# VHH binders against Flagellar brake protein YcgR (ycgR): the designs that were tried, part 114

Target 1, 263 residues: Flagellar brake protein YcgR (ycgR), of Thauera aminoaromatica (c4kar8)
Amino acid sequence: MAELSTPSPASPAPLDGGRGDELEKFTLRGARQILQLLQDLITHRGLITAHTGGGHSFMTAVLKVDEERGRVVLDPSPDPQANRRALAAPRLTCVTQLDGIRIQFPLVGLGEGQDKGRPALFAPLPAEMLRLQRREFYRLQVPLAHELSCLLKAEDLARKPVEVSARVIDIGAGGVAVVVPTGAAEFVIGGTLPACRLALPDGEPIELDLEVRNLNRQTQRNGTEQLRVGLRFAALPRAADTRIQRYIFKTERALNAKARGGL
Key: E = the ipSAE of ESMFold2; O = the ipSAE of OpenDDE; V2 = 0.75 times the mean of E and O plus 0.25 times the DockQ between their complexes.

## First folded at step 13 (VHH)

Design W75 (from M9 with S31E; framework vhh_7n9e_1; at its last look DockQ between E and O 0.24; V2 from the best seeds 0.66)
Fold by ESMFold2-Fast, scan of step 13:
Structure W75 (fold): chain B 263 residues (1-263), chain A 119 residues (1-119)
Amino acid sequence: as target 1 above (263 residues)
Amino acid sequence: DVQLVESGGGLVQAGGSLRLSCAASGFTFSEYAMYWGRQAPGKGREWVSGISSGGGSTAYASSVKGRFTISRDNAKNTLYLQMNNLKPEDTALYYCAKQDYESGTFPYWGQGTQVTVSS
């Protein structure tokens, strides 16, 4: 039964033991690989959801890798209760994403202290890290110049249909992330948005059903709140899948060429 | 401090009904999407249902669609789950959860309420 487990992208829930054998080929155990991946998370300022058990989690980040002492330094939660739960937990399960790749790792033996005069959490380096290179987890950051949009069909407070033009900020084989003004429509994780229209630079808009997987609120520099909505492709036709993959491929090649030598 | 207190569970025969409640405090309830999840014996935690901040949008797991109805009363800071045509497979500890707009997800905060469905 597909719905027996909590939705994985909506709640960045840890991958469970029932998939352990299948995940082995994606598990890194080399010390150099683990150090490099942690350093990549620092360089890209990767946000981490740390699960402390009992359905509790908090947001953190790797601030530093202390190779001499064999430990990672983590950003503590602004919520003291979350930090107390983390310190009391026998294990943290950390879940994050780097360039669309899902990364998951355990931390055992969490302690607290200071780094450069600021509060910090410390843990020994993980013995293993899961790096899941599945097609559906890869995300292309959409260039602003492309002005990629998705017309969302949603409902308002009175359950009346509304259409919202949303800017697409990232796209992958499995879905898109969009930004909408706070209050533009009602969204809930697990909700289905039928017959939405994704506009790509070449060709007619693609009509598709989207499922809400993540909801984040962010305050812009001007003080206006925006809602970031993570959306999964619920029923993607082969022709639409091909067009999306072609867009991703062409855009990646153009961006990589520009980054390495310019045009 | 955010608090969520689930209630309304119990023992019921297959085909019966129960109404669960979740009393919320410590935050502005009307600004947050709310969720129900469950954990059956020997299973992982399963998402069951969700409702948007104003109640305009709802979502259900395929296993409960058509049988369960989520609702909220923002004036009373209370979340509800009406469960009809209960099946033995619905036996679980039921939890409510508050949307976390910083992480983008919903951690489960309550102690849960036990639902047991006999055949």
Scores: ipSAE 0.770, ipTM 0.937, lowest interface PAE 0.8, mean pLDDT 84
Fold by OpenDDE, look of step 15:
Order: sequence, then C-alpha cells, then structure tokens
Structure W75 (fold): chain B 263 residues (1-263), chain A 119 residues (1-119)
Amino acid sequence: as target 1 above (263 residues)
Amino acid sequence: DVQLVESGGGLVQAGGSLRLSCAASGFTFSEYAMYWGRQAPGKGREWVSGISSGGGSTAYASSVKGRFTISRDNAKNTLYLQMNNLKPEDTALYYCAKQDYESGTFPYWGQGTQVTVSS
C-alpha cells in the first residue's frame, strides 16, 4: 500500500537568494522601524501566514504590540493542533503583504496566554523584518494626465451586464488598480471579469481577462466615495505584456527625469 | 460591533450534503461582499467562496467548484453555503468572513461551524 505522500503544500519558494547584500537593503533591524511596521500591520489588520515548519502553516494576525514587555500578540488558530505546532516550533516564519510589498519576519519563543480574557499567542518582538518590493509587485502610479482607463465588463445589482469605464490609478506587470463609482457594478474577490479592455496611450486597447483581487473604499478630497478595485491579469498575451512593460518603463523614466529637475 | 455567527455544520457521509448559514449583524449587510473560508485540521485557512453585495457575482475555489453554491438573503442578513457531494477532504471548520473596505483586509470572522465528512 504505497502511502501517496500528499505533496507537501509548496513552502513559499524561499525568497530567491538575491545576493546577501541586496537582502540587507530590504531588512529592517531598527527597533523603531520594526515597531512602526508592526503597527501598520495592526492598522491594516493584515492576514499573516505563519509557517511552523514541515509544510505546516496557519493564518494569524498581529493584534497588539506590547512595547513595555517587548512582545507581539498574535491571533491564535481556531485549530488547536496548529497552535500546538506553533508552540512547539523553534521558529515561526511569518509572511504577509502590505500595500503590495511582501513582508517576512521570524518569531521565536512563542507562548500562549490570555489577552483581555481572550486566547492569544505571544512572542518577543522580531529582531528583523524583511520588506521586499519585487519588480513583479512594483506598481506605477499612473499620472492623471495619461488618463488611462479600463473598460470593465461586469454585472450590476440586477445581474445585468454592464460596461464600466474605470480610471486606472496604478499599473504593474501583474495587474491594475482602478477606481469606479460606488454602485457602478458588483465585484467579488476571486471573481473574473472577461474580455475587458485596457486603454494605453500608444495604440488600440488591449483585450484581457481580469480577476478581482481586492476591494477598497476610498473617499476623495471632495468627499465623494469611490471603490478602488485591484485587478490581476488573468491571461495576458505576450504582445500585451510587452506593451504594458514598455508603458511602465517609459513613464517611470519620464517621472524620474522630471523629479531630477529635467523638463 | 460586527458579528458573524455560522451554523449548519455537522457529521455527514461522503457524497452527502450540508447547508451552512451565517447570520450577520452590526453592519449594513447588503453593502458588502461576503465570503466563506475553511480550515482543515493541520492545514492553513483557505478561501472557499465569495459573493458580491447584491449576489450577482460569485467566486469559488477550484476544489469546490461545481459542488458548492454560495448565496445570500439580504433581507435576512444571512449568507449561505450549499455543499453537495461532500468529500472527506472537505472536513474543516468553516468560517464566514467580511472584508473591511477601508483597510482592504479581513478582520471579521465568525467562530466557525464544524463540518466532518466521513468516508
């Protein structure tokens, strides 16, 4: 009876060992920086994947930073076995994302207890936090003057097909963020928007499929509420990818030139 | 305060069906997309399904597509998950979740309802 070794869920590929020197540039070791980043994680209530080793992980969140005691408070897993594994692990590897930036940090000396009468996990503050902005996660803020738009094919509240012209606010190799009026269409994270059209300045719109990855309400300066929709390119033809990359590079170059006192 | 209370879990044989419910309170239910997640023993939490605020758009994990159906009744502030053709691999604690649109994160989860599928 050959024990079908269930393929260990692929441990997130070790962050490709860019040369040790490059990793140092992205490593926060300052106590104040670490505290600030942890507070940011709390503020944004970011979900954290905590890896306990052996291909096991659980979802958690930073609930509190106790500066006086020099510890971080984590949300325990609803699975007692996961918590046992976490407590038995010599080290947790915590992975999360904030504003499109991958954050990784180790926790050692995990303990369990109560915070305000609720079960919690406790660990000393991390000695270091890695903040990696991969090129693939780089997002260009689109200049307003470019007036990039994406025609979204979605459904309204009545389940009728609607086309919504959405302003593109940022773009990267992996997708776009757009803004739409509140109530213009229905969105759900994980939903697919087929046959959308991304308008770039350099030619005809690109037809592509988009996947909804995030939803966020934003209030404009004028007090108007809008919906920011994070969209992933679900399938991008090579030619389209090349055009998008070219646009990003060209725009970045122009912005940098302007910032340096160029034209 | 946002409250999510799941129910409908239980023990079922493989091939059986269950219907989960999530009662929501403390926010305008009809304005938010809602989601189901689950956590199997020894595994991390995973997304199962999502539904838009009006119920017109849905999403499913590949593992449950064609077997599970998410729905909602906005008048009752209730989210549902119809689970058909259940498999032992579906054994998990099932959670209802709401996104915080201001932060874009998922700080709101229920206590969960246990689903156990026997072989």
Scores: ipSAE 0.866, ipTM 0.963, lowest interface PAE 0.5, mean pLDDT 88
Fold by ESMFold2, look of step 15:
Structure W75 (fold): chain B 263 residues (1-263), chain A 119 residues (1-119)
Amino acid sequence: as target 1 above (263 residues)
Amino acid sequence: DVQLVESGGGLVQAGGSLRLSCAASGFTFSEYAMYWGRQAPGKGREWVSGISSGGGSTAYASSVKGRFTISRDNAKNTLYLQMNNLKPEDTALYYCAKQDYESGTFPYWGQGTQVTVSS
């Protein structure tokens, strides 16, 4: 672990809490279901992003479930500041993936201690866990080399049309996330951007209507602020859906081949 | 210390109008998108309207579009909701919310101001 400052990769954001009623069908509340899912994370050595608030997060893992005491045992961060933030936070929002399925759960009452003589973090078992099917919620992280872009038809301060060419950073069956410079256009959750154009490598751009679902702020190393805009496809024609799924499948296959030591 | 204080609620006859205000403090108001939501007794929380940080973009739930108008005065740190042609279905606790650019949503909602529409 280096002592030098290292840029932190973008953390997966927790799901929108204001839309929690749409997630109810994916919410596990049974004690046996929760224990089984936690055990599956342990067995598969799942890496977890734990969000502590204030835009901070750290990587962890569930080391074991202590059923007798009703606790989960977590791997502490090697960064002491991350551990201090976690212990001070009223709630951790844990996000991970199991076999391509997004898993999300809260932990409250985090404490520190020892597990078999090694430092560890402890929390009561979560009262609920989200298990989101891959097909509905999977988001492919777009490789920079693909240079995917989306032309947004948005509005400026005077409510006049403005076009913004935005880089696509992730894409899934239901939408895209893009980045734009702060101030390039006016965005609000619930706003609709009609007749935008998504450029995929395999043909002409796709015309589609987009709805703003989330807005995150990012600061680049040079101090320039950008806005990450989460966009839902409002009505996606079958042909457009097919092209998007084909892009995702091809890109996943290529990335998996490189990870296995292919090309 | 972020504070959002709603006012302007009350009892009104169907077809009437009310103007809600939300006084904001503890943050740079002009840098944040702002929202109105409502919760009727025994129902879940419902998004009503939103406005971008500079006021250039607005959005409305279909149930209120054409009747409600969101606006803001960045010089006075105040968010407004003009509600016209009110219906009994609009009866709810109305509250404002501030964009949270770290979560990407608006997860905190205040205590609100009660709007009751008779008939």
Scores: ipSAE 0.737, ipTM 0.923, lowest interface PAE 0.8, mean pLDDT 83
OpenDDE, second read of step 14: ipSAE 0.858; ipTM 0.960
ESMFold2 (binder alone), look of step 15: mean pLDDT 85; pTM 0.848

Design W76 (from M9 with S31Y; framework vhh_7n9e_1)
Fold by OpenDDE, second read of step 14:
Structure W76 (fold): chain B 263 residues (1-263), chain A 119 residues (1-119)
Amino acid sequence: as target 1 above (263 residues)
Amino acid sequence: DVQLVESGGGLVQAGGSLRLSCAASGFTFSYYAMYWGRQAPGKGREWVSGISSGGGSTAYASSVKGRFTISRDNAKNTLYLQMNNLKPEDTALYYCAKQDYESGTFPYWGQGTQVTVSS
C-alpha cells in the first residue's frame, strides 16, 4: 500500500518580476488597499511563505499592522536559523493565498523585537502588494438570487435576427456561460455575437461583443433541454472589465462569508 | 457510431482552389454544428472553420477568413469547405469534427484528407 505522499504543498515560488508590465495591473500601491489586504490576511490567519533568498523560506503570518508606526508585525520562525536568514536578507518576498488569490509582497528593513512580550519580526509596510487573481481560470458560479442575464443577439434557424435573454450561470474575467432554450438561436464555436448586453446588478447593462467558445446541451431535472453557451468577451472596455471584476470579487466575498457562517 | 469521412484533398499550386467534403453518419447531422480543423506537419491541430446546425452562422480562423467558405447540406449529411487562394501554409491534414454536446469536447474526428499546397 504505497502511501501516496501527498505532495507537500510546494511553497509557491515568488513570481519573477520579469513580466513587469502585465503585473502592474495586479499590483496594489494604494495605502488603504494595502492595509486592507494585510488586515484580511490577519483576519484569515493566512499562512505566508517568506522567501529570504537562496532558495530558503520559512512560514510566517501577519500578526498585526501598526498603522501608527507604519509597520507590519510577523510571526517569527521557530527555527532560529530561518530568522537569522530573514534578518540578513535585503528583501523578504512574502507569498500567500487568500480566497484562491495569490498574494505576493516584498518586505524590506526587517527587524526583530517583541510585541506584547512575544518575539516578533517587524518590517515597514509594503509599498506594493501583488494580487494575482488567476483571471483566466476562475469562474464564479452566479448565485441564482443575482439573476444575471445576457441579451444575446443571434440568428435563428431561418437566419432571422433574434434577441435571446440568457441566464448567466458563471462569470469570469474572460467571459460568461449562459443557458438558453434549445432552438432559441443558432450558435457555432468561433462565432461572434455582436452588441450583446450583459446585465449586472450594479447598474446599466454592459454592451459587448461575445465569441462563442463552447456549446453544451444540458437536460434539466424536469426533463427540459437547455443549451449552455460558453462565451468569451471579444472586446471588453476597461470600465466594463472593472465592473465585472468588482462584481466577481464582491460576490465571492459574500459567498465565502456565508460559507463561514458569518452571514 | 459517429463516422466522419473527409475527401477532396490533394496537391494544388499556390493560388489554387480545393473543395473538401465530409460525409457524416451515425448521428443526426442537422442537429449539430460542424467544424473543420487541420494539422500541419509538426504542429498541433488547429481550428479552421465552423458552421451552425442550420448553416445560418459561420466562423473562420483569421488565417483563412476571406479565402475559405464552410457550408453544409443537411439533406446529404455532408459538410463542405471551399478553399480558395490556397497558400503553402495551408498545407495540412484537414479534419471534419463534431462536438460532443454532453462533454463539450471534440472526440469525433475523421481520418482527414491531405491538402498540399506547393509554392
Scores: ipSAE 0.840, ipTM 0.952, lowest interface PAE 0.5, mean pLDDT 89
Fold by ESMFold2-Fast, scan of step 13:
Structure W76 (fold): chain B 263 residues (1-263), chain A 119 residues (1-119)
Amino acid sequence: as target 1 above (263 residues)
Amino acid sequence: DVQLVESGGGLVQAGGSLRLSCAASGFTFSYYAMYWGRQAPGKGREWVSGISSGGGSTAYASSVKGRFTISRDNAKNTLYLQMNNLKPEDTALYYCAKQDYESGTFPYWGQGTQVTVSS
């Protein structure tokens, strides 16, 4: 059974609601568990992708849990338009990852104000949080400084081969997420991209076959559209799998060291 | 309001052919990748085929590859599935679906069109 309509739990895209029965065992509803998980996000400085609907999202973080007022305090976007969209949205879907664990939760009733004299967004504590831990679902957010790219072998509107250099935004044991300009090539869920080249910082590019699993479209501030493509590794030689895992582990350790006050 | 209306199903003998159509309205059809799925009696829904927004890329489930061809006419807001060399195992209710670029996946909509393949 290939369920190609369902995004990977490791993807920053929200999980399909049709998986509710399967996901119930991973859903936290205890107030203590929710508070502890939110505190863990604060402690580890976890970046959150907040989806506001209509294809829009922004990056945020939990700054504080205000237990007395029963609310979370979130870092506003430096983009005022993103904050206006968030405040107008009936619901935010927040997605993040912590130490290989996918975390997803809704926020309803977002407000704006100040926290200790600084701009902040506020929302009531979520009634539930999804926490899904599996090695195959782990995703590392790729540092921009690594300039990690994947040369995609795809097709254009006329089914002619085209090569697209795509920026890798996250990577895991099972695949990568990349961003490309809308219209750079044609993509469809289930499509296979053979002989793509993943460039890791430590050596020669890795040649691999990729399968499209997710497609998200976003409009940038300048009006250009960007496509986020979730790609599964169709088959990995052991050597390639080892190199990818080493990159992930080394990068996560370096990021954790920096988060604890640097080198 | 998004509408997807499937048609073209029927009863056919093994080895025969059918062409399914999906008439789309309520959205900019040429902006979205489109998909066909099916549900056999007593089984869950399964993906069959997909086509990119401009038609330049297609994908097929291994069970139908080489026998089915997906296509689209963006001027007519219509999705097609040409089914050749039909097998009894292809008996199912066939649905079309629109890509959801927000969730990154696709839900199935519509009433579907029944395909029955006799041996």
Scores: ipSAE 0.772, ipTM 0.936, lowest interface PAE 0.8, mean pLDDT 84

Design W82 (from M9 with S53H; framework vhh_7n9e_1; at its last look DockQ between E and O 0.23; V2 from the best seeds 0.62)
Fold by ESMFold2-Fast, scan of step 13:
Structure W82 (fold): chain B 263 residues (1-263), chain A 119 residues (1-119)
Amino acid sequence: as target 1 above (263 residues)
Amino acid sequence: DVQLVESGGGLVQAGGSLRLSCAASGFTFSSYAMYWGRQAPGKGREWVSGISHGGGSTAYASSVKGRFTISRDNAKNTLYLQMNNLKPEDTALYYCAKQDYESGTFPYWGQGTQVTVSS
């Protein structure tokens, strides 16, 4: 069953998936490139957040690449429930960082067994891996206390206009991620939402045209379904860009001050 | 098992029309956004169009907007792409795809249907 869960810094959400072709320039499909990147993750002991669906994830690492069998060997979770969710999932979405570069890849056909007498998870080598420069896709996690919202101008199933007030969960130079109840409106990747209104603490709402890049679905423990919508700023006036950057900078400084005070 | 079967491709002269179909099975079709993509010879996949689960929202690549129309029949579990005013540069293998709400994007699963536009 579904559990209530939210993205956190310790468990990063999957990167905006967007349209398949939009990510093509960052997608590795060559067998040699995939093998090399997986080996780099082993060498640098990169921690991986593996998303199993329903808002669930666990920390893992690539222990070994078995080229002979075309498999990757993963460190299982110390939580047996996380491992059972992973084995039951049709696919895992793995997210990690390497030298400031965000890496994301799917794993399908997960199995369990032993490697050198120790428990391990096994999966076929991914057919593709995303390798994205961190600066291009940096996102600030929005503090709940800021109550940042975006009024989305969307359509229902009959193509009639509807307005949806969405909570902003992260924000960057290129866009925002928002959460809406499932069924609140019709969304499709590539769809344009004109004249949406982003409410920042520092003044009047900013009117923006947004493009849908990513759609993730979660079911909360209480049966409430929610949709995470990744949105790109389709056209951003300089004044709006300045306000967004100022908000990001000020919030980063405040969060850094709290983190240093917590030391 | 998710299965998507594309059909309706063929050879057509520039300015002509074709209607592609995608027959879906193995999942609740009406709960998923659906997409069309294409791959021209020697090139990577490119997104062409998308339609939301209920059909209320549609999207098109700029290269096909105004010429192509995506639609769906949820009672028949079928996705369509009506292609009008076809150009030689529309020559490609056309694929349909199902939204993956876990990864947040869509993989192309089928064999595709070939569209060839002659001058």
Scores: ipSAE 0.780, ipTM 0.939, lowest interface PAE 0.8, mean pLDDT 84
Fold by OpenDDE, look of step 15:
Structure W82 (fold): chain B 263 residues (1-263), chain A 119 residues (1-119)
Amino acid sequence: as target 1 above (263 residues)
Amino acid sequence: DVQLVESGGGLVQAGGSLRLSCAASGFTFSSYAMYWGRQAPGKGREWVSGISHGGGSTAYASSVKGRFTISRDNAKNTLYLQMNNLKPEDTALYYCAKQDYESGTFPYWGQGTQVTVSS
């Protein structure tokens, strides 16, 4: 049992992303906040891209947080060379996302060992974690009263074309999330849905191509199961982009006004 | 417990073919989309292909499109990847993956099967 000597947490170099002052607003440094975020990553079993430098990276996940030892347990790469690089790197830059929010954090002092008889990587807890919601990742929750819908052109189990009218639950500059009845159509991440129609309140539906980016099963309050489909705009005309942005802006403004007691 | 066991890998010459299989257990296989990923030496893991739960929809990485074909047999709880016209750059450990629909993440991967394509 090689006692990984707890290297003194050298203050990780600031994450290379943005102007130092703006990044501070999105940087978590509290021990409790960091632990919670790591636990959230575990709960959601999110894949993490770990950058080792020199253009090299590998996929990993947080498997466990050991609070007693002040360390995080990571899933090793199936590639021994990637693990060697990781162990030789002075710093790992870990990148992931949770609920559409980009999370970035450094790990230093990486070691290898075993967790419950399985190979694992170990690192001291990060001193900071960046949680960045960029505008491009911002998703407006669509008010139910707006009744936004998207006509999806998909295929059924028999590979026959089907049209599914899906309710839009959130919208952003990069895409929409919709809900469909379970079994309404066949979806796969990376699949393309051509010539779909997004209905906005301000005019004619927008024709656009969509790419499936995520699938989630959701249970409604009434116990009914639905499929949430995350869709990326694969090709969006400039005029359509302008309309979508305008809708988002107007809706946000209205929601904020209401929240302030103005409506 | 979810189990995914890949097989069918091996050494093949450039231009050759392989068929990978993934035996799935511990969940209702026919209710989930399934995916293939791979990790080449010194590179990160990448997606290769996906297939919907019923097999009606498929997706491919641009690097394998036209050469690889994903399929499934729900009665056998088995996922397949037919790989044709293999190239040295296809050399990788190939993984079968299942999404967790509750979290939307991919916590389920097999041990992988090694594919080596010689020039």
Scores: ipSAE 0.858, ipTM 0.961, lowest interface PAE 0.5, mean pLDDT 88
Fold by ESMFold2, look of step 15:
Structure W82 (fold): chain B 263 residues (1-263), chain A 119 residues (1-119)
Amino acid sequence: as target 1 above (263 residues)
Amino acid sequence: DVQLVESGGGLVQAGGSLRLSCAASGFTFSSYAMYWGRQAPGKGREWVSGISHGGGSTAYASSVKGRFTISRDNAKNTLYLQMNNLKPEDTALYYCAKQDYESGTFPYWGQGTQVTVSS
């Protein structure tokens, strides 16, 4: 067979930030769908993180879509170094959210220029966009007063069991997101955590198996790192599923009542 | 800048073994979870395996569990995939990827190394 060509050695590969077959159902490839999604980002003033590789990124936004020329117009960074990295990068990986839905798309062939007399960045329309729908399972932001926690049964560096009590920051029918100190345990996307315990306000904790679906880190100003771990429920007994959905429903109704001044 | 270079691919008979390597540079390797993925002819890319930054946790796709072993040597900035009992359906371009904790996924991939399993 013919030898395949590859991009330059500094080029990152196209987006494939999860299990490949699983991501395909979230991939938009129709020109009409792509244009509409980009327009929605413009309308909602969606802030975009553009990754240039090597751990570097900058914040941007889509200023407009030039449908006739088939390109997007982006806001340049105020940091000249970030703009130079972006222009030198073979690909920008753009990540944003719209109504709680994570959106990712590559831009290639980035150029600089002006738009209405202001500096701007330009790129051809992406050939595909990932619309990573997590809204299939509604996610309730957990009130701090509920002190929801999940006891994770994870592993340390020596592959020995450790227990981590993690604060639950959101919950849905299909999973939770939790926060832990970065060094509390070893996590990897695709890893499973058997026999974890989710503590709801009423009743006994629910024993459940969890799968790691995403890992986010934020370094605080003092250098302290924390890790947000997105976790999917493995198959739940109906009783556990019912308890979780009941908690979500009651909490959502209570929050709505407070927003209307109900007591 | 991040550089990931895979090696160790080749042609092998069904039932055989290969060991893939991924040399990493341009970042603090020991601070990142790492992954292997593959792309078979006519298919999209699929996740194969992952390993936590210290090596304490590993994960595998069901199609390779028990046959493939991911490992890392943080002193050598190298990720490995030991592939045993290879099958023709394992034929693919294999690539490694680095966790990106800002996006929460792993969008950075190497160039890949070809594995071809014949019967």
Scores: ipSAE 0.647, ipTM 0.899, lowest interface PAE 1.1, mean pLDDT 82
OpenDDE, second read of step 14: ipSAE 0.853; ipTM 0.957
ESMFold2 (binder alone), look of step 15: mean pLDDT 84; pTM 0.839

Design W95 (framework vhh_7n9e_1)
Fold by ESMFold2-Fast, scan of step 13:
Order: C-alpha cells, then sequence, then structure tokens
Structure W95 (fold): chain B 263 residues (1-263), chain A 121 residues (1-121)
C-alpha cells in the first residue's frame, strides 16, 4: 500500500557547522526540474507535511500544477485553525518523501480559493526544491531475517549509563536508523553516543561513535510505543566504512536477484 | 498553542558574557527536550545546544562546546543559555525550540522573534 505511514521529514538533522551551505548541491532551481518533481508528487499521491512555524504543521498534498498561472494547488487541512495558521505564515516549509528520496521546498504567498468547486490552497511555484540524492542519503531497508543490531551506550534521565540493544531498520553510508523500547534511554538531538557496537554479518562488531539526528515516537498496532532513532556516523574508520558498504552492496544484490526470480 | 519567548540578547565585546532566557507556555515543559539554535545574516539555521526533559543530558555544537552552558528550570518553565567567552562569529539571532516527536527534528520553520546577539571585535 502506498505510504504505510506519514513520510519521514526531509529536513536534515544538525550537521557539524552550517546546514544551508552544505545542502546547495542538492537544491534544484531549474523551472523544468521543479515542475517535473511536483508532477511526480501528484502521480505518487505523496503526503506532504507543511510546517507553518512555532511547531505547527498540517498534512497536505499537491493536487495540481498550474503552469499557465505559475502556481501549485494544495489540499487544505480539514482543521480550519491549521489553514488559518498557514495563510498567516510568511513561509511554509513543505517536507515529503518520494521512493526513499527526501524532498523539501518553501512556499510563500499562500492564498485560498476553489479548484473544481472544492476548497483549495494556492501558492506560487517554489523557486527552489531540495532533493536529497540517493547516493548521499541512500538507506538500505534491513531485512528482518538479518537481525542486525547496534548496542547503544546512552544515559537514562538520571544520567546513569545504560546499554541498549537496538534493532537496525535501515543503514546507509552516513548512518543507521534503529528502534528501541520507549523508556530504555533518553536521546537528545545533537548528542554523541560514544563506543557503540554495530553487529554486521561476517565479523566482529564495529565500534563507532554515533550522533543523534532525529527522534520519532511510533505506536504499533498492539498499542506498544517504540522510539525510532536516526544516528549519524560521527567518526567512521576506513575499515568500518568498507565493511558497511560491502554489507549494503551484497544485500542489495541479493534483494535484486530475488526480485528478478533469481538463482 | 505553544509559545516560546526569547530574551537576554544585546551588544557585547569579544570575550564577554550573556545569559539568554526562553519562557515557555502552552505545553508540559518538563516532558520535552529543548534546544537553542541561531541564524547569522546570510546563513542557514544552525543548531547550538540541546537539553533533555529532566536536564540530565546536554549536547553542544563543536563551535560552542566549553563556552556555552544550556540549563533549564522546570518549575519556572524557562530554558537558559549561558554564553561565555563570546566571539564575533557568535553574532546571530538566537531562538529556542521544543522537541517535535512527530516531525522528528529539533526545528522546523521556526519564525519566533528570537533574541539578537551582537559581538563586537
Amino acid sequence: as target 1 above (263 residues)
Amino acid sequence: DVQLVESGGGLVQAGGSLRLSCAASGFTFSSYAMYWGRQAPGKGREWVSGISSGGGSTAYASSVKGRFTISRDNAKNTLYLQMNNLKPEDTALYYCAKQDYESGTWLEDYWGQGTQVTVSS
């Protein structure tokens, strides 16, 4: 099913130093590229989280790109307060994900009206769109059968050391996403977890430092809460980088072979 | 509605100190991690520091580590940033943010007033 849950935000977690300048290479400014990407969002019926500032956001979608009038048509929120906040905001930051690619773009000059007799929001076409390229931000979804884990060294609320065995749900060149039971530890974005141990198939665990990038609470169907933690490799030895890349490549190759009815 | 009001900025000489405050309302302050960010003219938003809900764990950007101290007073619903040994490159608009577990990030499109810090050489 398209989108089992709301797409993960595309806004990058803090980087060492400034973030804006580092994202320039992923920024699309060509009118044709922007139009094509917006059309792709329509085709895939992607849900967009529109941030209006002050911690407020609402769910929307691109309904139409009006090239003649140079504007996008957006689905309004069923919450009138969210729409009022959006119309009052000097800028919306729109965040979505398309086939594992994280997309972010600003909208300024939001208005309201109707499209085909239904309420709609309108905004001028964005002058730029951030599209985080797969090679820099590619994440392999770890097969459950691999039972990949990372032993996190963290602290509880009382600053007491704790070790948490976390299941790795995705992995890339720059980091991993893990899930932990709620209450196992508290994580702070930007915090460093030293001397964690990543268990890969074929060899000893890799000892590495991890930086917390993002935190999402997820409620499972049985009512149990879990915490998804996005972790960046803060310092990655060359040998560790090689082993991680080999695991990613080997697993992708195996998954592709299976999809093709492989040997 | 969540409200965050920053104060304590001003003009200081290099090597000086300032203490910033953020008054929070509209949510259970003691249940959320809190953050300080900044934006210099012509630059993107930069994460500066973070603190856990109970104040037990803190984190700092490498550029401010050892000079800045984040703290909180949950009884007063107030977040603080003690800034020592200020440098001209610390000149920026400073703003606070609440952890957002739905978006998963520390700051999304924050348009609060902030508090201006200017450090003269």
Scores: ipSAE 0.456, ipTM 0.804, lowest interface PAE 2.1, mean pLDDT 81

